# VHH binders against Tectonic-like complex member Mks1 (Mks1): the designs that were tried, part 3

Target 1, 127 residues: Tectonic-like complex member Mks1 (Mks1), of Drosophila melanogaster (Fruit fly) (q9vym3r434to560)
Amino acid sequence: KRVSLLLELQEGQNFENPNIHVRYYLKAPANTFYEGTPGVDTMQGATATCRNAGDWRSAHLGHCWQVTLLLEEQHHPADLLHLYFEVISIDSWQRERCEGYAHYAIPLTSALPTDSIRLQCIRPLGN

## First folded at step 1 (VHH)

Design b9 (framework vhh_8pnl_2)
Fold by ESMFold2-Fast, scan of step 1:
Structure b9 (fold): chain B 127 residues (1-127), chain A 118 residues (1-118)
Amino acid sequence: as target 1 above (127 residues)
Amino acid sequence: QGQLVESGGGLVQPGGSLRLSCADAGYTFSSYAMAWYRQAPGKERELVARITTGGSTNYADFVKGRFTISRDNAKSTLYLQMNSLKPEDTAMYYCVAEWEDYYGLDVWGQGTRVTVSA
């Protein structure tokens, strides 16, 4: 069974540092394969670095990609595709800092949402 | 831009040994649990071994007693010592950094190929 997802990281809001990018990682359920093209990994990646412009509390990412999963016939209804996001800022010295993490789980055996989802980022403890 | 870089894969005959290494090029290595995953041709991706920030290890049943995971935080390097290799160990092996306190980004390396055959 093939499940194709068109994913877009549209924007980030309320990040104080300019020059952010988002790293993403998709964790498939057990007994799940994914289709790939040599040199292109759709299960992990990063957006281009975005500088906040105009509304300095909003970063427009506009990063779009397609992922295709191949599910075994014995796939459980409760199995989820996990999407992990890490927001990283880069300073003028090219040093990376984590601004926050976000997670979203997609059920693969039910109707998929077509609307935008807003995720709250969790900041690491200790600032 | 941080990334993980695997090395040490290759071709070995059954019963042979390999040591895989994974170097951290930018992430704070000591803040992550580290793992090795593998994917054989035409098979699902599976966990091989995991080591926490505190050094506790977990192994898949199919490698217990044969593989050893270890980490060197001072060198920001993860290792997998693979002994008594079998043809069914043939796979792409991936280094993974996992943040324990939150569901952070699992950072994956690009993989290193291990082939076990004559």
Scores: ipSAE 0.000, ipTM 0.115, lowest interface PAE 15.3, mean pLDDT 72

Design c1 (framework vhh_7ubx_2)
Fold by ESMFold2-Fast, scan of step 1:
Formats: structure tokens, C-alpha cells, sequence
Structure c1 (fold): chain B 127 residues (1-127), chain A 119 residues (1-119)
């Protein structure tokens, strides 16, 4: 069976640094494979860097990509696709700083929500 | 140094059976999904079947009634049992460490073993 997902990182809000980008990592269930575009890894990547110009509370990312998963012949009703996000800022000296992490799990056997999901970022300790 | 070596191919009559083996070395075989891919004369590579590290299988619809993929992690060996062989099954059969059996996603593939179905 093939399951195709169209994913979009729309915006980040309330980050203190002017330039941010988001790195993402997708973890599929143990009995799945992914089908992608040759030369492109759809299970991990990063958005372009966005500046919080004008509206310091919002960074418009608009990063869209497609993930296609191949499920085994057996039924697994609890299969989840895990989405991990890391928000990174960059200063004028090209130094990267982690602004926070977010996580979301998508049930592969259930209808997906069509509305945007807001995720709370967790700030790491010991930067 | 990752190595994959296929064996078990040969000439077989239509309706016959063959069992292909793939001996893996240079990596922890039990941690990886494994795939069988074939390439027929004058055609591009065609995915046949994948088996996960846990033993779950996915098979191409055109062959899944006749071909069975399996593995023996204690022997670091992948198998393809082929039954009711047809002339159109004539191809070079490769094993691969791969996500989908596509050459674009293959980490490593063996040199292949030739299967010829002819009288």
C-alpha cells in the first residue's frame, strides 16, 4: 500500500533571533519504506532561512514537500509517522543556535487533519 | 566493505522453480531491509520484493503469487523462491540494501545472478 502526504511548514512565531530556518526529520514505523524523488531525501531536510523583518513575532517559511510511504502487506493500525523539527537561528557571524524542538505524530491509518497544527517548541538547556 | 553476492541462477524450463540466495557481508545484515531487483534484456530494473529487518514483506503485484522473499539473519543470507517460472522472468537478478528497490535509493547492490527460462 502507498500513503502519500503533502507537508508544509507555514510559519514560526516568537523567536528572538532575526534569521531562522527549520530542520526536519521524519521517522517511519518499523515496517514501512519511503518512496522519493531520485537525488532528493524527503525524510529529512531544511527550509530556507527566513528573516523576521517587519513582524518580529512571525517568520514565514512556506516550505512544502511530499512524502510517499510504502506499507507492508500486513495491517498495522498503530503505525505513526513521527515528525521532528529543530528551529535554528543564525547571526551575522554565521553562528547557529538552537531555538527549540517540536514533535508531531501522524496516524497512517486515520484521516489527516486538513487544518494547520500549531506545535509548541521546547528550548534546550545548556546552549 | 559491504559485499552482496547472489547465487542459484541458471537455466530452467517454463513452469519450473529456482531458489536464489544472496550472501551479505561487511555490515550488520539484521539491521537492514533487503530487496530483490531484476533487469530483463532490453529493459530497465524492476523491483520484485522487499523484506524488512523484522521479516515483513512487500511484493510487486505482477510476481507476488509466484515469488517469495525470505531471510536468515543467522546466516546473513537473503532468499528468493521462484515458482511457475515463465519466459518473461528471464533476467539478471540482484539483491540490494535499499529502501524501495530503485537504483536511486540503493546503498549497495550485488553483481547479479542470471536466470534464463527456456526450453
Amino acid sequence: as target 1 above (127 residues)
Amino acid sequence: QVQLVESGGGLVQPGGSLRLSCAASGFTFSDYAMTWVRQAPGKGPEWIATITSGGSTMRDDSTKGRFTISRDNAKNTLYLQMTSLKPEDTALYYCARDYYGSEWYEDYRGPGTQVTVSS
Scores: ipSAE 0.000, ipTM 0.144, lowest interface PAE 14.2, mean pLDDT 73

Design c10 (framework vhh_7ubx_2)
Fold by ESMFold2-Fast, scan of step 1:
Structure c10 (fold): chain B 127 residues (1-127), chain A 118 residues (1-118)
Amino acid sequence: as target 1 above (127 residues)
Amino acid sequence: QVQLVESGGGLVQPGGSLRLSCAASGFTFSRYAMTWVRQAPGKGPEWIATITSGGYTMRDDSTKGRFTISRDNAKNTLYLQMTSLKPEDTALYYCAAEEFYGPWDEYRGPGTQVTVSS
């Protein structure tokens, strides 16, 4: 079975630093294969950098991409596609800082909601 | 030379615990995301957990209450702490290294066998 997902990172809110972008990584479950189409499908990537005007203002990302997956017969219906996000800020000197991580899991054999989903970011334990 | 070597597997009774290690060499370990994967006899590979270069952990929902992934960058070593082991956890466990948010490049170890039986 072939499953195509259209994904959008719409906006980030309440980040302290004004310039952000989001890096994303998708992890497919067992007996599921990514079918890459150059320029269309991606299991990892990054949005363009957007300005966040401060803690109360939204950074508008508007980043869309497609993922196409092939489900083998051995695919377990409860297995999930995992979406991981890393929020990166960039200062005036081009220095990057991780603002946080977010995670969301999607069942591939269930209908996806058309609603926007809000994810809370977890700050990394950096050393 | 890139090398990943898993250890710490063995025979354990249901309800027991094991700690797996993956020793890495030949690359800058601290810059890579590290993953644990298992493969049971007659089944395909199953992702267990990933820890990013920044230390954020991502875990499969079916095991995340019992399994904890961690890393020690000073020792170039990845760990998987497994508790409350069940017969269905019986599998070959291997580690993998990949550049997170970078070029897709994957290195894998030969694995360490975990058998859970009474």
Scores: ipSAE 0.006, ipTM 0.214, lowest interface PAE 9.6, mean pLDDT 73

Design c11 (framework vhh_7ubx_2)
Fold by ESMFold2-Fast, scan of step 1:
Structure c11 (fold): chain B 127 residues (1-127), chain A 121 residues (1-121)
Amino acid sequence: as target 1 above (127 residues)
Amino acid sequence: QVQLVESGGGLVQPGGSLRLSCAASGFTFSHYAMTWVRQAPGKGPEWIATISSGGSTMRDDSTKGRFTISRDNAKNTLYLQMTSLKPEDTALYYCATYDEYYPEGWSFDYRGPGTQVTVSS
């Protein structure tokens, strides 16, 4: 079975830093085949850097990408596609700082929500 | 630069064994499904096997008892272990990243130049 996912990082909220971007990493389960192009990595990447605009707590990302996975005919129900996100800020000196991490797991054997999902970021324990 | 380079082919007697290797560079090998394909003179390409990033395999039914696909992500290398070779296995063997599901596609993102396997007495 072929499963195609259109993924969008829509916005970040309540990050008071001037410029943020999000790095993402996708981990497929062992029973899947990733359809990708070498040299173009859709299982990991980063959004463009966005400033907190307008009402100073909202950053508009609007980053879309596609992932296609081939599933074996009989796959384990617990096989999940894991999405990892890291929110990075850039200061006036071009120094990067991690603002938080988020994780979401997609069950490939079940219907997915078709609407937006809101993830809570976990901040690092120290700097 | 994305590069795939096959090796390990050669002349072998019927009933013999060979292990083919495909060295990959220029991309994140561990994140891609990899495929072995062969092409005999005057024939179209024939899919042999595909292995996922995690190591799960799909194999052609006619060869799966004799051929085993595997990978070593630490070495960026794909392997094909071939046993009980027959004259009809004579072909150019090449590795590829597979962007279309068999049997409905033969399109590849990248393909190596191949390594020749000849099975003859």
Scores: ipSAE 0.000, ipTM 0.115, lowest interface PAE 15.2, mean pLDDT 71

Design c2 (framework vhh_7ubx_2)
Fold by ESMFold2-Fast, scan of step 1:
Structure c2 (fold): chain B 127 residues (1-127), chain A 120 residues (1-120)
Amino acid sequence: as target 1 above (127 residues)
Amino acid sequence: QVQLVESGGGLVQPGGSLRLSCAASGFTFSSYWMTWVRQAPGKGPEWIATISSGGDTMRDDSTKGRFTISRDNAKNTLYLQMTSLKPEDTALYYCAKEGYDFYSGEYDYRGPGTQVTVSS
């Protein structure tokens, strides 16, 4: 079975550093084969760096990508596509810092809502 | 109802080891990411490590050589193995389900924590 997903990382909010980008990593279940685009790895990548704006510190990402997966005929309902996101900031000296991680799991045998999904970010706080 | 209960903390000498446990109930533990967080007196929360439902780990660079996160899905239990403990590791350690909610300034679901004190 062929499943095509159009994914959009729309925005991030409430990050301490104004210059952020998001790296994404997708982990498919063992019985799934990836159908990529030639020259493009759609199972991992990064958004462009953007600047937080206004009082709410909203960062508009607007990053879209398509992932197509080929599932075995006997796909199990528990097989999930895992999406991992890492938020990276860049300081005034061009040094990268991890601001947080987020995860979402997609069932491959059922349609998801078309509404935007908000993910809570696990943040490394401290020094 | 989600419940998380930590245990295994205590007083330990510098250079010692402890294994913390987090017993989970009220949700399908095997389907969720789990996280260890610590909070030292007078400081904000510090993320230590996260483990995916499948066992992949993400760890803070400052502790990843000494701390190991793991899980036992059959027992609905999350673990943190801590080695070569230092006085600066003194903190309340708690586990959390899901992620950090920037609106509330807290982890979505967290346990009450277990105290670790590293002292000679």
Scores: ipSAE 0.000, ipTM 0.131, lowest interface PAE 15.9, mean pLDDT 70

Design c3 (framework vhh_7ubx_2)
Fold by ESMFold2-Fast, scan of step 1:
Structure c3 (fold): chain B 127 residues (1-127), chain A 120 residues (1-120)
Amino acid sequence: as target 1 above (127 residues)
Amino acid sequence: QVQLVESGGGLVQPGGSLRLSCAASGFTFSNYAMTWVRQAPGKGPEWIATINSGGSTMRDDSTKGRFTISRDNAKNTLYLQMTSLKPEDTALYYCATDLWYESSGYPDYRGPGTQVTVSS
């Protein structure tokens, strides 16, 4: 079985620094493989950096990519594709800072959501 | 697919001037800070200057009186104006951006460089 997902990171909101981009990482469940080309990995990537314009609360990312997963046998209902997002800000001197992480899990055996989903970004643990 | 292509290098005599250009494609140029770096024969890379998306600049103290970084976002082009060139400015000059790519972390991408030779 082949499952193709078209994913879009639409926007980020409420980040202190106006210049952000998002790194994404996808973790497939056991007994799942992804299609790929040597040198191209659709299971991880990043958006372009977008500046907050206007009201200073939104960065418009508009980043789309396609992921194709290969399921070798009937999936367990608990098998989830995990999407991890790391929000990175870039200051005016090209220095990166991690603003936080977001996570979303997609069941591969049921209907996917059709509406946009808003994820809360949390700061990583630290002292 | 990110591409940076430098041009404008060449042979110049001491005291001369050159303007380097860097043509960018494959990313939203206007959203990124851009940098010029040089590498002299047998030496490591040396940072020269960075210009942010808004046009503010940060420059190395040793060259800031002679070199000016600028950008034209409508043309996706970065520039380095070099004046009062000295033999020690002989190097391969690169432009770079801090752009993440799919198979790795968040390394700087740089172009192949343009050679500047200052000699009589």
Scores: ipSAE 0.000, ipTM 0.089, lowest interface PAE 16.9, mean pLDDT 70

Design c4 (framework vhh_7ubx_2)
Fold by ESMFold2-Fast, scan of step 1:
Structure c4 (fold): chain B 127 residues (1-127), chain A 120 residues (1-120)
Amino acid sequence: as target 1 above (127 residues)
Amino acid sequence: QVQLVESGGGLVQPGGSLRLSCAASGFTFSYYDMTWVRQAPGKGPEWIATISTGGSTMRDDSTKGRFTISRDNAKNTLYLQMTSLKPEDTALYYCAAGEYEWLYDSFDYRGPGTQVTVSS
């Protein structure tokens, strides 16, 4: 079975540094692979850096990408595609800093809402 | 000045075939991934297929066995070959280029669409 997804990172809000980009990491569940790469269950990417010095409360990313997964017969409907996001900022000294992490898991065989989903970013303890 | 113009829609009987075309102008067609999307009355947009600049294709599972996307960069034209059409395929079909923005429910560029009606 083949499942195609159209994904978009729309915006980030309430980060102290407005110059952000988002790195994403997708982890496919057992018995699923990305089309064209047999045996590979991971995908990585990143958005362009948003430079919005005039409005730090909203960083518009508008980053869209498409993902196609191949589901083998052993794939279980409860097994989820995991999406991990890391928000990175660039300071005035051109250094990258992690602003936080977010995670979302989606079923591959169920209908998904078309409405935007807001994810809460978490910073690791000690940072 | 950017334009995407779809054609090839119309009334067709169940089990029939149609070939949709999308003529692009005003931008460098070969540099854009191109997509077909459909929208039935009262429903949200449904992604059908995308073809990359290199010719690789991605298709929605529900239509992949019946629909084929292709492109001709020399003619700046995108195609959708539809076979074994069903009543549930009745929708406005439009082509699009660039990144999809969920905030605005739009692509960088989108055509006005061509209506496909499958009825006996």
Scores: ipSAE 0.000, ipTM 0.087, lowest interface PAE 18.5, mean pLDDT 74

Design c5 (framework vhh_7ubx_2)
Fold by ESMFold2-Fast, scan of step 1:
Structure c5 (fold): chain B 127 residues (1-127), chain A 120 residues (1-120)
Amino acid sequence: as target 1 above (127 residues)
Amino acid sequence: QVQLVESGGGLVQPGGSLRLSCAASGFTFEDYAMTWVRQAPGKGPEWIATIYSGGSTMRDDSTKGRFTISRDNAKNTLYLQMTSLKPEDTALYYCARSPFDYLTGYEDYRGPGTQVTVSS
């Protein structure tokens, strides 16, 4: 079975640092393969750094990409694609700081989400 | 210069325990998230766990019951405590400065790795 996902990181809210980007990592089930172009990795990456000009509570990312997974004919109903996101701020000295992280799991044997999903971001302790 | 040096690997029997260390230098360790990644022979890299600057952790579900990531900011050192080791845990274990980046091209820096071999 071939499953194509169009993913978009649309917006981050309530991040006070002016320069942020989001790093993402997708973990597929053990019996899943990736369809892709040599030299292009769609299972992990980062958005462009977003500048919060005037409104520090909203960051417009607009990062869109497609992932195609090749699943074996029979999959366990609990087989999930895990999406991990980390929000990184960068200061004027190029120092990175984690502003938070989020996780979402997509069931690959059921109906896929067709609309926007809002994820709660967990902020690292002591930050 | 930025350097990450892993240690603590070796030959261990199934069911055993091992603690890996990663000594960091050349940057302000406490400001960065740190990650452990492993690569088994013939396989791609596998993310194990990330610990953020504030101490929060994110762990892979398949190993989180046996592996624990921790850090000591005063010593600029990252740790991975491994218990109940299995032959399938045989791999080269790396530490990296970029969370969720277990493939070359996304991490800022990755250490040379320390070999863990689980066999009788």
Scores: ipSAE 0.000, ipTM 0.142, lowest interface PAE 13.7, mean pLDDT 72

Design c6 (framework vhh_7ubx_2)
Fold by ESMFold2-Fast, scan of step 1:
Structure c6 (fold): chain B 127 residues (1-127), chain A 121 residues (1-121)
Amino acid sequence: as target 1 above (127 residues)
Amino acid sequence: QVQLVESGGGLVQPGGSLRLSCAASGFTFSSYAMTWVRQAPGKGPEWIATITYGGDTMRDDSTKGRFTISRDNAKNTLYLQMTSLKPEDTALYYCAKDTYIEWGTYEMDVRGPGTQVTVSS
């Protein structure tokens, strides 16, 4: 079975530093493979750095990409594609800092979400 | 300190086989998923396979059937068995600690120095 997903990281809100980008990592369940252009990994990457412009608490990312997965026939309906995100800021001294991380899981054989999903970022404890 | 050291690479003829090893230290190896990644000259990193802490595997479509990922938790060692090698498999092969469990750290992509595999004819 071939499943094609169109994914978009739309915006981030309430981040301390003006310049952010998001790193993402997608983890498929066992016996699931991804299809794409050779040399381009759609299962991990990063958005362009976006300034918190206008309302300083809102960063418009607008990063869109397509992920195509190949599932074996015996794929269990509860098997999920896991999406992991880390929000990275850069300060005026060009130092990168983790602002938080988020996770979301998508069922691959059930109805897919059609509406935007809002994820709460969790900041790592300590530094 | 997390440390990963790959070995087993070398020069091999097309159709040959190699077994790569990755010795891990500085963390509880059996609690983490582990990944093999390769980087060919002039190209970005390419994911090959991941093995979960429970032993389940996920494989890249282009190499499935020729490459097998496995682990030995008693030896803190990750393996990649490579068969039917092709010239396009020429690359520096890295092992990496899967950041899934430790997501949100700046050490997200912890990898070893790599072991060079060259397939020539």
Scores: ipSAE 0.000, ipTM 0.095, lowest interface PAE 15.4, mean pLDDT 70

Design c7 (framework vhh_7ubx_2)
Fold by ESMFold2-Fast, scan of step 1:
Structure c7 (fold): chain B 127 residues (1-127), chain A 124 residues (1-124)
Amino acid sequence: as target 1 above (127 residues)
Amino acid sequence: QVQLVESGGGLVQPGGSLRLSCAASGFTFSTYAMTWVRQAPGKGPEWIATISSDSSTMRDDSTKGRFTISRDNAKNTLYLQMTSLKPEDTALYYCARVYTEYDSGTWVYEFDYRGPGTQVTVSS
């Protein structure tokens, strides 16, 4: 079974640092193959860095890509595509800092979501 | 198919300069952070510098005054400009693609693909 997904990282909100980008990693279920475009890695990547400043703290990412997955012919109700996101800021010293993590799992054997989904980022805690 | 191919190494005298290049193919180069790593005979790998997708850089303090990492996204090429070379800079230099993965509540940063390397020998 062929499943095609159009994925878009639209925007990030309420991050303290003005220069952010988002790294993403997609983990396919076991025994899944993906169809790639030559020169394009669809299962992992990063957005361009975007300034997060103004009256409303919103970083407009607008990063869109297509993923086509080839699933086993057998039906498996636990087939999930895991989406992992890391929000990275860059300071005036050119140092990368993690602003937060987010995760979402898409069931591939049921109806796919057609609407935008808002994810809450978990911020790392340190002493 | 992801490929990274280094070039520009060679024999150079102490105090000399070299520019290393890493040609990338098989992925969208501009969206990935890239790194330079070296490995001297009998030693483990030593990180030199990383450049992010937006060209922000992080460098090892011991070399940052002498080495500069840069990239040309239009050419899918990563560079390392090395100046004031010392005998202790003798090593195999390779480029690597930076990969991040979420594992049990922790983000892991590692190199998922690396090139075969280019040899730099500094001797008189």
Scores: ipSAE 0.000, ipTM 0.126, lowest interface PAE 16.3, mean pLDDT 72

Design c8 (framework vhh_7ubx_2)
Fold by ESMFold2-Fast, scan of step 1:
Structure c8 (fold): chain B 127 residues (1-127), chain A 120 residues (1-120)
Amino acid sequence: as target 1 above (127 residues)
Amino acid sequence: QVQLVESGGGLVQPGGSLRLSCAASGFTFSDYYMTWVRQAPGKGPEWIATIDSGGSTMRDDSTKGRFTISRDNAKNTLYLQMTSLKPEDTALYYCARGPYSSSWYRFDYRGPGTQVTVSS
């Protein structure tokens, strides 16, 4: 089975630092292959750095990409694509800092949501 | 081709210390979350710690005071510093590419593991 996903990181809200970007990493279930273009990695990447807009600290990312997966012929209801996000800020000394991370799992053998999903970011427990 | 190779395990007395290393190759190490996991005979995998691309860490509460995860992106190497080791820390320790997740999550890659035995 061939599953094509159009993914968009729309915005981040309520980050203290004005300069952020998001790094993403996708983990496919076992026995899944990626259909890709040579030199283009759709299973990991980063958005452009976006400065928070306005007093509400909304960062408009608008990062869109397509992922195509080749699944087993069997319809396995527990087959999930895991999406991991790390929010990185750059401070006044040009140092990167992790603001938080988020995770979401998408079932690949059923209908996908078409509306936007809001994810809570969790800060690292320690350093 | 992704490779993860753990080293540094061995026999150690209770109260002792060990530093585990994981040498990574075949991918851009600095772009990935990396995780240490252990598995004792007859038990399921137990998450120890995850470190993100920037060096921020998440650690299991039961081992947080004794174990420290770190990385050296210039050397493509992940580390686990273990102190005050106990017999119950006896397990196969392996590194994995990817963040901490639930029991239904599977890592892309994991190493073959390095055995740690804590016994007197």
Scores: ipSAE 0.000, ipTM 0.115, lowest interface PAE 16.0, mean pLDDT 73

Design c9 (framework vhh_7ubx_2)
Fold by ESMFold2-Fast, scan of step 1:
Structure c9 (fold): chain B 127 residues (1-127), chain A 119 residues (1-119)
Amino acid sequence: as target 1 above (127 residues)
Amino acid sequence: QVQLVESGGGLVQPGGSLRLSCAASGFTVSDNYMTWVRQAPGKGPEWIATIYSGGSTMRDDSTKGRFTISRDNAKNTLYLQMTSLKPEDTALYYCAREVYGDYEGFDYRGPGTQVTVSS
């Protein structure tokens, strides 16, 4: 009934600007409720911005947070928690720019691996 | 020896166009983040545009519709195409190289080329 996830955004790699932070948004499946501390939104937020001297194109984020979801007694196998990430850089003039997007879906009714997962970011840029 | 030398400035009437050039020597433009900055008399520097090593660009919103940054990798030269020029565009325009991994500073900049927009 209660699913507790400990999430960590560890590192951003191969971005043109190493001075990045990540904005995240989590979307729960239908008929799901969540626990949270009043005033703290664990379903959306942002990491701190990090610049790594001598390790250009690698940004250590080290951002951890916990999400506790309350599921109905029985859930459909397709019930997924969707994680959306937007990578933002800050330029030398303190302006923000979108570097890319990533998405990951977690099945809520199966065991989660403890290994780190690498997500490929895409940057949709039209004319 | 790293050098950046701007050219192409001059006197132009409002509504006119100019293309500024920045010739680089001692390094490869396409391996670096390159930017155009302007400075009007008695004012601080104002960022205009940056072209990143991968070729993507970022431009200031106030000039984005009129100014375009580009480069010619074969000539190792950076350009700023300016259209629909206004008197408020009058300034010394210079190019700069962003330090690898140092986002809040430039290790080299040129002496600048003067653009004067007047009737």
Scores: ipSAE 0.000, ipTM 0.178, lowest interface PAE 12.4, mean pLDDT 74

Design d1 (framework vhh_4orz_3)
Fold by ESMFold2-Fast, scan of step 1:
Structure d1 (fold): chain B 127 residues (1-127), chain A 120 residues (1-120)
Amino acid sequence: as target 1 above (127 residues)
Amino acid sequence: EVQLVESGGGLVQAGGSLRLFCAASGFTFSDYAMAWLRQAPGKRREWVALITSGGSTDYADSVKDRFTISRDNAKNTVSLQMNSLKPEDTAIYFCAADWGYDEYSEYDYWGQGTQVTVSS
């Protein structure tokens, strides 16, 4: 009936600019309701801009939030929670550049991962 | 021993061009962002251009469209092509390396600088 998720964006690695923040967007299946942490947008948001001068290859985000989904009784096994991430760099003049996108889909009827998942970030072709 | 050695500076007439080079040794060059900064007499040091380890570039507004930064990881070299030079570009130019660049961050390594003088 209820699925509670603790989500953490831990780190970004190997981006050309280490001064990054991540925008996230969660898309639930139709007829799904959600409850979130008070004062925090659980379905859309952005991390703080982070940099690690001691390890340029790694940007430590440490952004954590909780979301609880209320599933209807007619929930189908193929229904997925989609997580979309956009990695954005910011320079000293506050100019933003898209570094890439990542996507992950969570089956809501299966066991959730207990370990960290690494996603390949790509820049899609435009038309 | 870490070294950054600049070259290519000199005297040039307004409207002319110069190309600066920075030869790096003693660290894994390809992992570092490289920057050029300049300091005119009696002024603060100012950032001019940067190139990340992946090759992304940024420029100060005062030099945008006139200067081009590039790097050659096989030769451990970063260069700055300076076109349409103005008397206001007169300064000592420094090469700097940073484990991830941001103008608000301290640079890990610095060169000694090379003098550029633009006469009117």
Scores: ipSAE 0.000, ipTM 0.090, lowest interface PAE 18.7, mean pLDDT 72

